# VHH binders against UPF0159 protein Ta1429, part 2

Target 1, 206 residues: UPF0159 protein Ta1429, of Thermoplasma acidophilum (q9hib2r271to476)
Amino acid sequence: EKVRLIKYSNEREEMQKVLALLMYPFAEDASGIISRIKAMELSEASAILERIRDLRKNRRMKVGRPFEAVNYVFEVTTNYGAFRDLQRHRFLSIVRKPLTVSYGFDVPPIIAKMPDLSEEYAEAMKDAERVYRIIKERYGAWIAQYAVPFAYRYPVVFTTNLAEATYFIELRSTPQAHFDLRDIAIRMYNEIKSVHPSLAGIIKFV
Short names: E, the ipSAE of ESMFold2; O, the ipSAE of OpenDDE; V2, 0.75 times the mean of E and O plus 0.25 times the DockQ between their complexes.

## First folded at step 1 (VHH)

Design a6 (framework vhh_3k1k_2)
Fold by ESMFold2-Fast, scan of step 1:
Structure a6 (fold): chain B 206 residues (1-206), chain A 121 residues (1-121)
Amino acid sequence: as target 1 above (206 residues)
Amino acid sequence: QVQLVESGGALVQPGGSLRLSCAASGFTVSSNYMRWYRQAPGKEREWVAGISESGGYTSYEDSVKGRFTISRDDARNTVYLQMNSLKPEDTAVYYCARVSYEPDYFGLDYWGQGTQVTVSS
């Protein structure tokens, strides 16, 4: 799978955490906030988050710091070029494998629409795979990775928080965004929404 | 019970041609990426040619491209290497190999015993 959400926390607990952080600047101590938040119905918490969503008029208006406290761990399998762009969004990579040819490669949509060019592209990729396997056989995977074209996919595990995910998804889900990142952004949104439907509501401009 | 048996190696003059065969048993060549390698005297083992599991893609080392052709016969479960315009530098023992790849595993699972090709003037 291209995007897989592999770790997340209980939505009610994450919502309570966000609400406590939102209330903290306006209270004298944290214990009073905790008692208030624990007594809230889930529907009340959800309604507050929905009102926060409504206050954002465009994607230039950032979500607040409290949303940085909601964390996700994703595994993304994508080409190296797309991964370089993901790194620019302040995602913290936990682990990756060396670049590899075993997960296939991506053919850009414009090339895929041209049969002759698509055929030549696939041949060039398979030629690179040949070089990769020769180097891997002699020098191992970590040296062989430098022969892998940016079109080849590899898995990486990274962490993000809800604020960064909102920024990335809203920026990269636009029609003008690079196709690979747009596809990843939409899949990340759907994964978050599937486990945290209330919190996903803060991601407004998808 | 899986094995690869190469045959067809011989002594030929420069400019001559040979067809090598690699007969597989215990698996089907049409389900695997298959490759030919060679090892010349005093040199390291070198990849020569490959054919995809679909048979729709073939690949070649630059020094043999245009001269060598890899093919397969699924009914005979055999991979071939047609070598044309042979040069003295093509002298080597030629090996057939099954390439295994899964998401995080690359390897040459099986090697044949090899067949000697000698090109002399």
Scores: ipSAE 0.000, ipTM 0.092, lowest interface PAE 20.0, mean pLDDT 78

Design a7 (framework vhh_3k1k_2)
Fold by ESMFold2-Fast, scan of step 1:
Structure a7 (fold): chain B 206 residues (1-206), chain A 121 residues (1-121)
Amino acid sequence: as target 1 above (206 residues)
Amino acid sequence: QVQLVESGGALVQPGGSLRLSCAASGFTFSTYEMRWYRQAPGKEREWVAGISYSGGSTSYEDSVKGRFTISRDDARNTVYLQMNSLKPEDTAVYYCAKDIFTGSYHEMDVWGQGTQVTVSS
């Protein structure tokens, strides 16, 4: 899939961690908080997170640093332009493969709606594939990657946390956002929601 | 060449259940994320559920979570939406959609007439 959640922690444990961090500044007894949180049922923890969600009036109100403790590892398969924009959002790239032509390429929607331009775009991509294969045979994949047009997709593994994911998703899920980033933002939201439905509630403005 | 055909919509009483099917052709079904959308009269089209190409990840709109289940059968090129505990507000035309690379909510390609679900006596 274009966005796949590779690694995440147990939701109950992550919720307990967030709640402990949220309560810590107001506590006289840290051990008491830890004991209470460990005994807390998932439904009770979810209710508390829902109240926290309700306190955010708009996306300018940040979710707070405790949510930085919830970490996700994503594999994102996208074109180079979208990849550059993800890096600007402080997503840490853990590992990537050399750029390749194996995952297909993207035709921007405006070009896709113009038959002549769409056909020329696809032909240019296929021309680039021929150059890529020649270079790969002579010099290997790491050198050949420099012949891969920005339109081609490739997988990159990123780490992020729930606070940064919330900021990215709420900013980039708007209709006027770059189409590639909007698609990635919506898919990330859906992936987080599928494994952490309670924690995903903090992502309010999608 | 891409075709999606929805079926299974019917009139059902509140609290009832229905299973919608979407038969896909003209593309390599197993490599695409599939999603369900719905549109009630006079309302905007809204996303309902999604399933990854591997089937290992599913997602739901909050109002249907716990009541609807999305699944896929790649051998039959079909995606399903099991709807339980139906409510009058679930009344809508339901559409199946295939994601494209630029396929955000606003750019998702939707094919076919959809299938009408009516929750009422």
Scores: ipSAE 0.000, ipTM 0.114, lowest interface PAE 18.9, mean pLDDT 76

Design a8 (framework vhh_3k1k_2)
Fold by ESMFold2-Fast, scan of step 1:
Structure a8 (fold): chain B 206 residues (1-206), chain A 121 residues (1-121)
Amino acid sequence: as target 1 above (206 residues)
Amino acid sequence: QVQLVESGGALVQPGGSLRLSCAASGFDFSSYGMRWYRQAPGKEREWVAGISGSGDYTSYEDSVKGRFTISRDDARNTVYLQMNSLKPEDTAVYYCARLDSYWEGTPFDSWGQGTQVTVSS
């Protein structure tokens, strides 16, 4: 499966925004906070975020609301079954195409470990594709999508924020999570970490 | 445009080894499962081996289990079939195929051109 971070902002600017929002309730002068934070060293900002991370004792303790101000746009290519689970996570916007057979399919792990059953599974997918093409020819892609098995992959674009991403990643990266969602969660974490290594530190239970 | 190009076919003696390669282009290789098929003269085309897009899962026809190994190199967009302990019964044209959508009549939309393997005494 493919996970790609397609939109994000400069980390220093996002950290300054989060820190300003964290300090704002305790200050009389917003301009003073903004000036101080703009002058702040990255190492100082990182130390503050690390301290916030340490205050969370388990994944049930949510990150603060200021982290909702950091936004990401992801493209994920995964099967419909995994997507149904993904869409339960209250992402702000989710854009998809009709389900299709054009991006291949995933074989469930238990079936993949049984060679004869794995090939029988592939044959069943072949049969579903024939039905899909008949329906698509007669009734179009939006109706034909109902013939697409949950195993088939398709791309989805969605927007999330750092607080929501933290919740999703911590919940779905556990060993007990479904393989597809665990893989997506870990890839999302690695994408965020690659562009925002300091902010990614708030994601504790990965 | 999807293209699959098989290579590595040769004449080998019984008990010998051979590695087939399939070079893929025109699609996101790492996102698709790949299969090897073979067709002997006067016989139907039959499945030989398969590998998932992740590379974590492989499958083999019973007659080749323990002798053939399928693998992939996503950096080179190539799938391989390592054939050991070859038998005369393995003589066939070997085809590479992408596990993908198709209408009917063939198992997959994208087939390679094939490579001839001959095992003779």
Scores: ipSAE 0.000, ipTM 0.070, lowest interface PAE 26.3, mean pLDDT 78

Design a9 (framework vhh_3k1k_2)
Fold by ESMFold2-Fast, scan of step 1:
Structure a9 (fold): chain B 206 residues (1-206), chain A 121 residues (1-121)
Amino acid sequence: as target 1 above (206 residues)
Amino acid sequence: QVQLVESGGALVQPGGSLRLSCAASGLTFSYYDMRWYRQAPGKEREWVAGINSGGDSTSYEDSVKGRFTISRDDARNTVYLQMNSLKPEDTAVYYCAAGEYLSPTWDYQYWGQGTQVTVSS
């Protein structure tokens, strides 16, 4: 699976946490706020989140810092080039394996549109796989990873928060974005929405 | 330092019109709900009109519906109250207020100094 949400928290608890942080600047202490939000109905909390959505007129307007408190752990299987672009969005890579040929490779769209180049590209990848297998057998996977072209996919575990995810999804889901990152952004949105449908509402420009 | 400054108050005859303005500084204006309140001598301050952040929802006290219109210009950090068909009962000091929807009390946090409106022949 290209994008998998592997860790998240209960939505009601995350909403209560966000609401407490949103209310904090307007109160003398945190304990009274916590009592108030614990008594709040889900529909009431959802209405507040939709109000926040309405305040954002375009994707340049950032969601507030309280949304940084909602954390997600994703496993993303993509090529090395896309991985480097994800790092620019401040996704923290927790764990990775050595680069490998086991998850296939991506053909750049310009090459994919030209049958002769596409076939030559695929043959070059097969040649790289042969070299990879020889090195892996003799010296192990950690050394063999240096023979893996950037086109090959591998799984990386990332942590992010709802504010960072909103920024990434809204920026990279546009038609102008590189297609690999657009696909990842849309899949991340769908994963968040499936577990946190109310919180996903703040991701407005998809 | 947040500052709200009202202007436009004047003496007008019954049936006249007046436009009040409230200029805001020291806050991200587009994130705030804005309201107009008024207070006549010896009476409590009462809510008159409100407009949400984003400008897509307005609300009015029953006695001013159809006569007053609230609007905002986020580029100029200003909220307006257009007052038509003024009555002697509209005589009061008018205040603008800014508040965030997510306040624990849902009360408005910032207030202006007020502008005097007098409706008299």
Scores: ipSAE 0.000, ipTM 0.069, lowest interface PAE 24.7, mean pLDDT 79

Design b1 (framework vhh_8pnl_2)
Fold by ESMFold2-Fast, scan of step 1:
Structure b1 (fold): chain B 206 residues (1-206), chain A 120 residues (1-120)
Amino acid sequence: as target 1 above (206 residues)
Amino acid sequence: QGQLVESGGGLVQPGGSLRLSCADAGFTFSSYAMAWYRQAPGKERELVARITSGGSTNYADFVKGRFTISRDNAKSTLYLQMNSLKPEDTAMYYCAREGYDILTGYFDYWGQGTRVTVSA
């Protein structure tokens, strides 16, 4: 599975949390907010989120800090180059494995369009796998990882919040984005939408 | 979808009473704090009274004991009961829906106002 959402919280509880944070500056006390939020209908909460969505004119208008309170844990399996870009978006990596040849590799699109170069690329990967196996047998997987080209895939578990996910998805779902990141962004959006359909509405520019 | 419409203003003698109403066509009336503001000719707009979604109230010192703010969530309507009116209360009265907008911060939606004149 290229992208898998492995941990999330109940949507109603997450919506109540976001709405409480949104309302707090305008309330006399926190207990009144909590009582009101617990009594709020899902349709009323969804209408507030739709209003926030409608006021965003472009992706540069970030969602506010209350949405940072909604957290997700994802497992993503992709090549190391794509992971470097994920790190730029401040996704907190919880756990990773040593680089390995067990999950296959991605051929860059430019090379994939040229049969001769594609064949040579595949042969170079086979040579790297041979070196990897020799080092692994002699010195173990952690040392062998240094023989693994960036084209090889590996799984990483990371955390993000709804605000960061919105920024990443909106930025990386555009046609100009690197194909691997665009695919990851769209898959993350679909995973969030499947468990949190109301909260996913804040992600506007997909 | 949520246009505020004020009504109930008019001309009264000093010591008289008026009840202002503000109808909110919006579906989310019950989730917002609501307020009444006023603006006298040539003056700045000032807060008169506020009521939270939970019903807690706050009043400006100059109306405390004379005005009462209330809400009817079933009717999506805000009220201001004004008693013992003074010439100084003469102003255009505005209903406001107070909210927090994560894009712009503090967010108020205003109605068109209703005029109150207290004069002999």
Scores: ipSAE 0.000, ipTM 0.083, lowest interface PAE 21.0, mean pLDDT 77

Design b10 (framework vhh_8pnl_2)
Fold by ESMFold2-Fast, scan of step 1:
Structure b10 (fold): chain B 206 residues (1-206), chain A 119 residues (1-119)
Amino acid sequence: as target 1 above (206 residues)
Amino acid sequence: QGQLVESGGGLVQPGGSLRLSCADAGFTFSTYAMAWYRQAPGKERELVARIYSGGDTNYADFVKGRFTISRDNAKSTLYLQMNSLKPEDTAMYYCVKDTPFEYSGYDYWGQGTRVTVSA
């Protein structure tokens, strides 16, 4: 599984937090806001979020700070090249294992189109795996990682908030984006939408 | 403070079955991916099965078709149903609030429960 949402909170409670933070600058006291938010029906809350969605005319218009309060923990399994590009985004934390050969590898599309070159590529990967195993057995995984080609996949865990997720998904889901990052962005969107269908609505340009 | 308590281990003959349980005394069980790991004598700890907060499951090749992982969020309990047990399944089995890191401080490990499969 290339993208997994491994931690998230209850959608109604997250929506209440977002709405309270949206209302806070305009309210005289926090207790009044909380009472009003708790009494609000889910459909009413969803309508407010939809109105906020409508106000965003392009990807450069950010969703605002209140959406930073909604947090997700993702695991992404991708090749090291794609991971280097993923690291450029401002996720709250990124944690990873040493590079490994345990999750397979990706054949670049240009090479995949040429049967002889594709076969030679796969053989080179098998040779790298043999070297990796020898080094790992003698010196451990942290030293062995230096034998792992960039084509190999490995899992990384990162925490992101809904505002950063919106920025990443909208930027990387465009047809012009790198294929691996576009695939990751679309899968992240679908994972958020599956657990938070109302909040996912704020991710407009996907 | 979350404390994971494993139970259900024991001695069985080859071909037998056991059901392991892991109770989480803390909170937030429903929001974590949960996993069973095992460590056999002389081997490294290895993943047996994982279940995500959304219910998707992942199994090691050596247990596919024999073991089933499940969770009961209302009881904050994780289960591992083990069928067709083999001597090579002999190990300490650990319940984990799981992250992808094998040695990460984000992993919360229990004390373990021993499974012995022998005549």
Scores: ipSAE 0.000, ipTM 0.091, lowest interface PAE 19.5, mean pLDDT 78

Design b11 (framework vhh_8pnl_2)
Fold by ESMFold2-Fast, scan of step 1:
Structure b11 (fold): chain B 206 residues (1-206), chain A 121 residues (1-121)
Amino acid sequence: as target 1 above (206 residues)
Amino acid sequence: QGQLVESGGGLVQPGGSLRLSCADAGRIFSDYTMAWYRQAPGKERELVARISSGGTTNYADFVKGRFTISRDNAKSTLYLQMNSLKPEDTAMYYCAAQYLDEGTYWTPDYWGQGTRVTVSA
């Protein structure tokens, strides 16, 4: 899969946590906040989140720190070129394996539109795989990774929070963004929305 | 003409099981969030279950523990395993696909033509 959501928490508990943090500056103590949150109806909680969404006029207006408390673990399988662009987002904590030929490769869209060039591109990739296997057998995977073309995919596990995810998704889901990053951003949004439909509402500019 | 074709519906007694399938052309299946909807006579269509391109699942409360949604991207096929069927599950079941999950009002890009499920003694 290109994007997989590996870990997330129960939405109701995450909503209660966010609301408690939003109320904290205006309350005398934490116990009072907990009591108020437990008494709050789901419709009231949802209305507060929708109002926060409405107050953001553009993606440069960041979501507040309380949303950093909602955490996600993703596995993204993408080509090295796209991965280098993902690494430029300093807020991502990345765990990865050495580059490999085991997960296939991406054909640039321009080349993919021309059958003859697409076939020639695939043949060049097969040649690179042959070289990779020879080096891997003799020197191991960490040295062999230097023979892997940037077109090849490999999995990366990273952790993020709802505020960071909102920033990334809104920045990279625009039609003008690089296709690979836009695809990842949309898939990440869909994964979050599938498990946290109410909290995903904070992601406005997608 | 639709890209999605459902099968597996039929008549079954309460407590029985059915497995629905939805086959796609293959070109876009793996990139889409897939879902099963149902519509009982005189009712609006309602979401039964959905599965993202990454495999994350979401279920309506009335089917949790009884239905299981799954996908096979290599075969471009979506499945709904329906166990412990009840008369209330009687409906026309629709397969749906959506690329971008846009807000609270999820609107599929593609719909199947539906397959009938009848649960009666």
Scores: ipSAE 0.000, ipTM 0.431, lowest interface PAE 11.7, mean pLDDT 81

Design b12 (framework vhh_8pnl_2; at its last look DockQ between E and O 0.00; V2 from the best seeds 0.00; counts 0 for: pae E 17.0 > 2, grease 32.2 > 24.2, SAP .774 > .668, placed apart)
Fold by ESMFold2, look of step 2:
Structure b12 (fold): chain B 206 residues (1-206), chain A 121 residues (1-121)
Amino acid sequence: as target 1 above (206 residues)
Amino acid sequence: QGQLVESGGGLVQPGGSLRLSCADAGFTFSEYSMAWYRQAPGKERELVARIYSGGYTNYADFVKGRFTISRDNAKSTLYLQMNSLKPEDTAMYYCARSHDYLWGEYSFDYWGQGTRVTVSA
């Protein structure tokens, strides 16, 4: 799977945390807020979150710090070129494996549309795989990774929160985004929506 | 499985009023969030108003207090009282239902066929 959501918490508990943080600045005391949120009907909680979504008129209006309380761990299998761009975002904790030819490679859409160029591209990737395997056998995997073209994929694990995920998803789901990052962004959105259908509503501009 | 049927649309002069109704013959009407959406020609559908199962309401900013959403759970009927109508309100109006915990247009799992509202000067 290209994008896997491997760690998350119960949605109702996450919603209660977000609401507590949203309401705290306007409360007389913290203990009263906890009691009110425990008594709050799901429909009232959803209405508050829906209104916050509606107040965001464009993607430049950030979600807000209370949504940083919702945390996720993702595993993404992507090419090294896309990984370099992914690293520029404010994700927490990024772990990667050495480059290898074992996970296959990506073909950019513009190359895929050109039959002659697609064949040349595939031949180049096959040549690189052959060189990689020769170098690996003789000199080990550490050295062999220098023969791996950026188009080859490898798994990366990273942590993030809902506020940062919203920013990334809304930025990279646009037509301006590189095709690899756009695909990752959309898949992350769908993974969050699958496990947190209510909280995913805050991701408006996808 | 329930079906949603809208009624009450029609032609009205600016400043006039209409009351839209949406009947749900399905089970569990009282457990659902209900909404009115509208779609003018050449535009995307947009939320007009939503009423949650517990009675809480949200309105689009353009409503500006002119419309009131309500529900009668005993009759399994959703209403939209529309006052001070403007030519800009001309659209197909759709009734839709969703669960209270879901948001956005795509969370609504059942839609009616719509009722046309025309406001002409």
Scores: ipSAE 0.000, ipTM 0.275, lowest interface PAE 17.0, mean pLDDT 83
Fold by OpenDDE, look of step 2:
Structure b12 (fold): chain B 206 residues (1-206), chain A 121 residues (1-121)
Amino acid sequence: as target 1 above (206 residues)
Amino acid sequence: QGQLVESGGGLVQPGGSLRLSCADAGFTFSEYSMAWYRQAPGKERELVARIYSGGYTNYADFVKGRFTISRDNAKSTLYLQMNSLKPEDTAMYYCARSHDYLWGEYSFDYWGQGTRVTVSA
């Protein structure tokens, strides 16, 4: 699976956190807010989130600090080339292992359409794999990374909060974004929506 | 990630042999490059030998085939077999650990306390 949401909290608790933080500027103390939030019906909580969503008129209007309280852990598998682009998003806390040839590789669509070139491409990747293995045997996995082409798949884990995820998803889901990252962004959105349908509503511009 | 503990040093006559050991308590010994360094009195610390996680080895020029670095990943232990020892080999010998991609003394993440080797008639 290309995108997997591997860690998250239940939506009710997360909504309560977000609402508490949203309400704090208007309350005397935090304790009073918590009591009120606990007594709040889910429908009311959802309505508040919808109102906040409706206040966003474009993706440049950030969702705010309260939504940073909701955290996610993702496992994402892209080719190393695409990963390099993903890595430019500094707000993602990425944890990764050394590059390897163990997870297969992607063939560019334009090459995949040409059988002869596709075969040649695959052979080249296999040659790289052989070189990788030789280097790994002699020098170890870290040095062997240099033999790994960009096309090889590279699973990584990263953590993000809902505010950061919103920014990333709305930015990379646009037609102007690279197709690999667009795919990742949309999949991330769907993962979030599957477990947090109310909170996912804050991600408006997908 | 663990402590490095050297052993096997001692007094030996010229032409003699010693075998140094370095025990690594770390969980991922097999993933690291290991090295032996030495420091003689009044001299700078210098590389003696290095072994990568994959087993490739390199040696300082002064070794000239006299020493052999090896590792036992199952025991998480590094070795230095020293043969044909000379008085100029007298030094404190240190074990060091680093990732394979790092080079130089300052690139090593962990150091042992050292074991003293004295070569004297």
Scores: ipSAE 0.020, ipTM 0.296, lowest interface PAE 6.1, mean pLDDT 88
Fold by ESMFold2-Fast, scan of step 1:
Structure b12 (fold): chain B 206 residues (1-206), chain A 121 residues (1-121)
Amino acid sequence: as target 1 above (206 residues)
Amino acid sequence: QGQLVESGGGLVQPGGSLRLSCADAGFTFSEYSMAWYRQAPGKERELVARIYSGGYTNYADFVKGRFTISRDNAKSTLYLQMNSLKPEDTAMYYCARSHDYLWGEYSFDYWGQGTRVTVSA
């Protein structure tokens, strides 16, 4: 699977954290915040999130810092070129495997539509894989990884928060985004929405 | 102060549909989270579906995709549209209301008398 949501917390608990942090600048102390959260209906909490969504006129208007408290761990399997773009988004705790040929490769869509070029591209990849395996057998995976073309996929695990995920999804789901990251952005959105339907509502421009 | 009255149950063949209704005589229906529970003979009462005052919904895995919960606040009525009914859906269906606080500590339920659904050839 190209995108997997590995770790997330209970949505109600995450909503409690976000709303408490949103209230902090207006509270005299933590006891006041706790009392207000305890008295808050779930429907009221959801309505507040919807108002925050409505106040954002475009993706340049960031969601507030309180949304940084909602954390997700994702595994994404993608090619090296896409991974370099992914790293621009301030994802934390990135852990990857050595570059490898074991997870297949991506054929650019324009080339995939041209049978002759698609066949030549696939043959070039298979030739690279052959060279990789020879180097790996003799010198190990660490050295062999430098022979892996950018088209080959490998899995990465990273942590993100709802604010950064919102930024990434809204930027990379647009028509102007590079094709390889648009699919990842949409899948990440759907994963978040499946477990946190109320909080996913803050992601407006998708 | 208020009372829940369920209706719409009956005998239906497998694959059929039923719509259950629950009328709440209370003045603050729109404030409450509403739910449908069911209890089959010899089994514990289990949550089928819940709808919050703002319209947000949750479904038990065993009915997801087949049942739809909805509410009409102007009529103080809760509905459960049941499609693709199976023999396993045979049970007494109960309407319940509760405050659903974000913190979760202050929820309470008030139950109706139930309406019987029997799915059999």
Scores: ipSAE 0.063, ipTM 0.461, lowest interface PAE 5.3, mean pLDDT 83
ESMFold2 (binder alone), look of step 2: mean pLDDT 80; pTM 0.827

Design b13 (framework vhh_8pnl_2)
Fold by ESMFold2-Fast, scan of step 1:
Structure b13 (fold): chain B 206 residues (1-206), chain A 121 residues (1-121)
Amino acid sequence: as target 1 above (206 residues)
Amino acid sequence: QGQLVESGGGLVQPGGSLRLSCADAEFTFSSYEMAWYRQAPGKERELVARITSGGLTNYADFVKGRFTISRDNAKSTLYLQMNSLKPEDTAMYYCAKGYTEFGVDYYMDVWGQGTRVTVSA
């Protein structure tokens, strides 16, 4: 699977945490905030999130820092180039494997539409795999990884928060975005929506 | 249109004080969040302090306890009282008008050309 959400917290608890932080700058007494949040019905909390969604007129109006408190751990299987771009979005990589040829490779769309170039590209990848296998057999996977072309996929575990996920998804889900990042963005959105349908409403420009 | 005009900058020694003012020509001043931003030479613009239409204030950690933001809605004027100034406070200071929106990063329009604050011996 290209994108897997492997760790998240209970939605009601995350919503309560976000709402407490949203109210914090406007309250003199923190105990009053906690009491109100605990007494809040799920429907009232969802209505507040929907109001926040409505207040955002465009993606340049970012969701506020309170949404950084909602954390997700994703496993993303993608090529090295896309991985480097994910690192630009404040996604902290926790664990990765040595680069490998075991998860296939991505053919750039322009090359995939040109039969002669597509065939030549596939042959080049096949040649790289042969070199990789020779080095791996003689020197092990950690040395062999340096022979793996950037087109090959590998799994990486990332942490992110809802604010950064919103920024990434809205930036990279546009039809004009590079396909690899757009696909990852849409899959991340669907994973978040599946576990946190109310909080996912904050991600407006998908 | 809704141009903001900053004033009150100048040269001051470390430990000194300055009071910045920002005048808004529009009668809608009282409906907006107001903020002070600054930009030091070679650095990006950063938020210093903000005040909601209702008077609630928020400060960047690096100025908390030293700077005070306030507003006079009757005069459509925003203020920044700067005390215990440090060389690190040297920057162009900009007044911005925006919206206080629950859970949304504030939409700020920077209108003026800024006022220069220099803190040196």
Scores: ipSAE 0.000, ipTM 0.227, lowest interface PAE 12.3, mean pLDDT 80

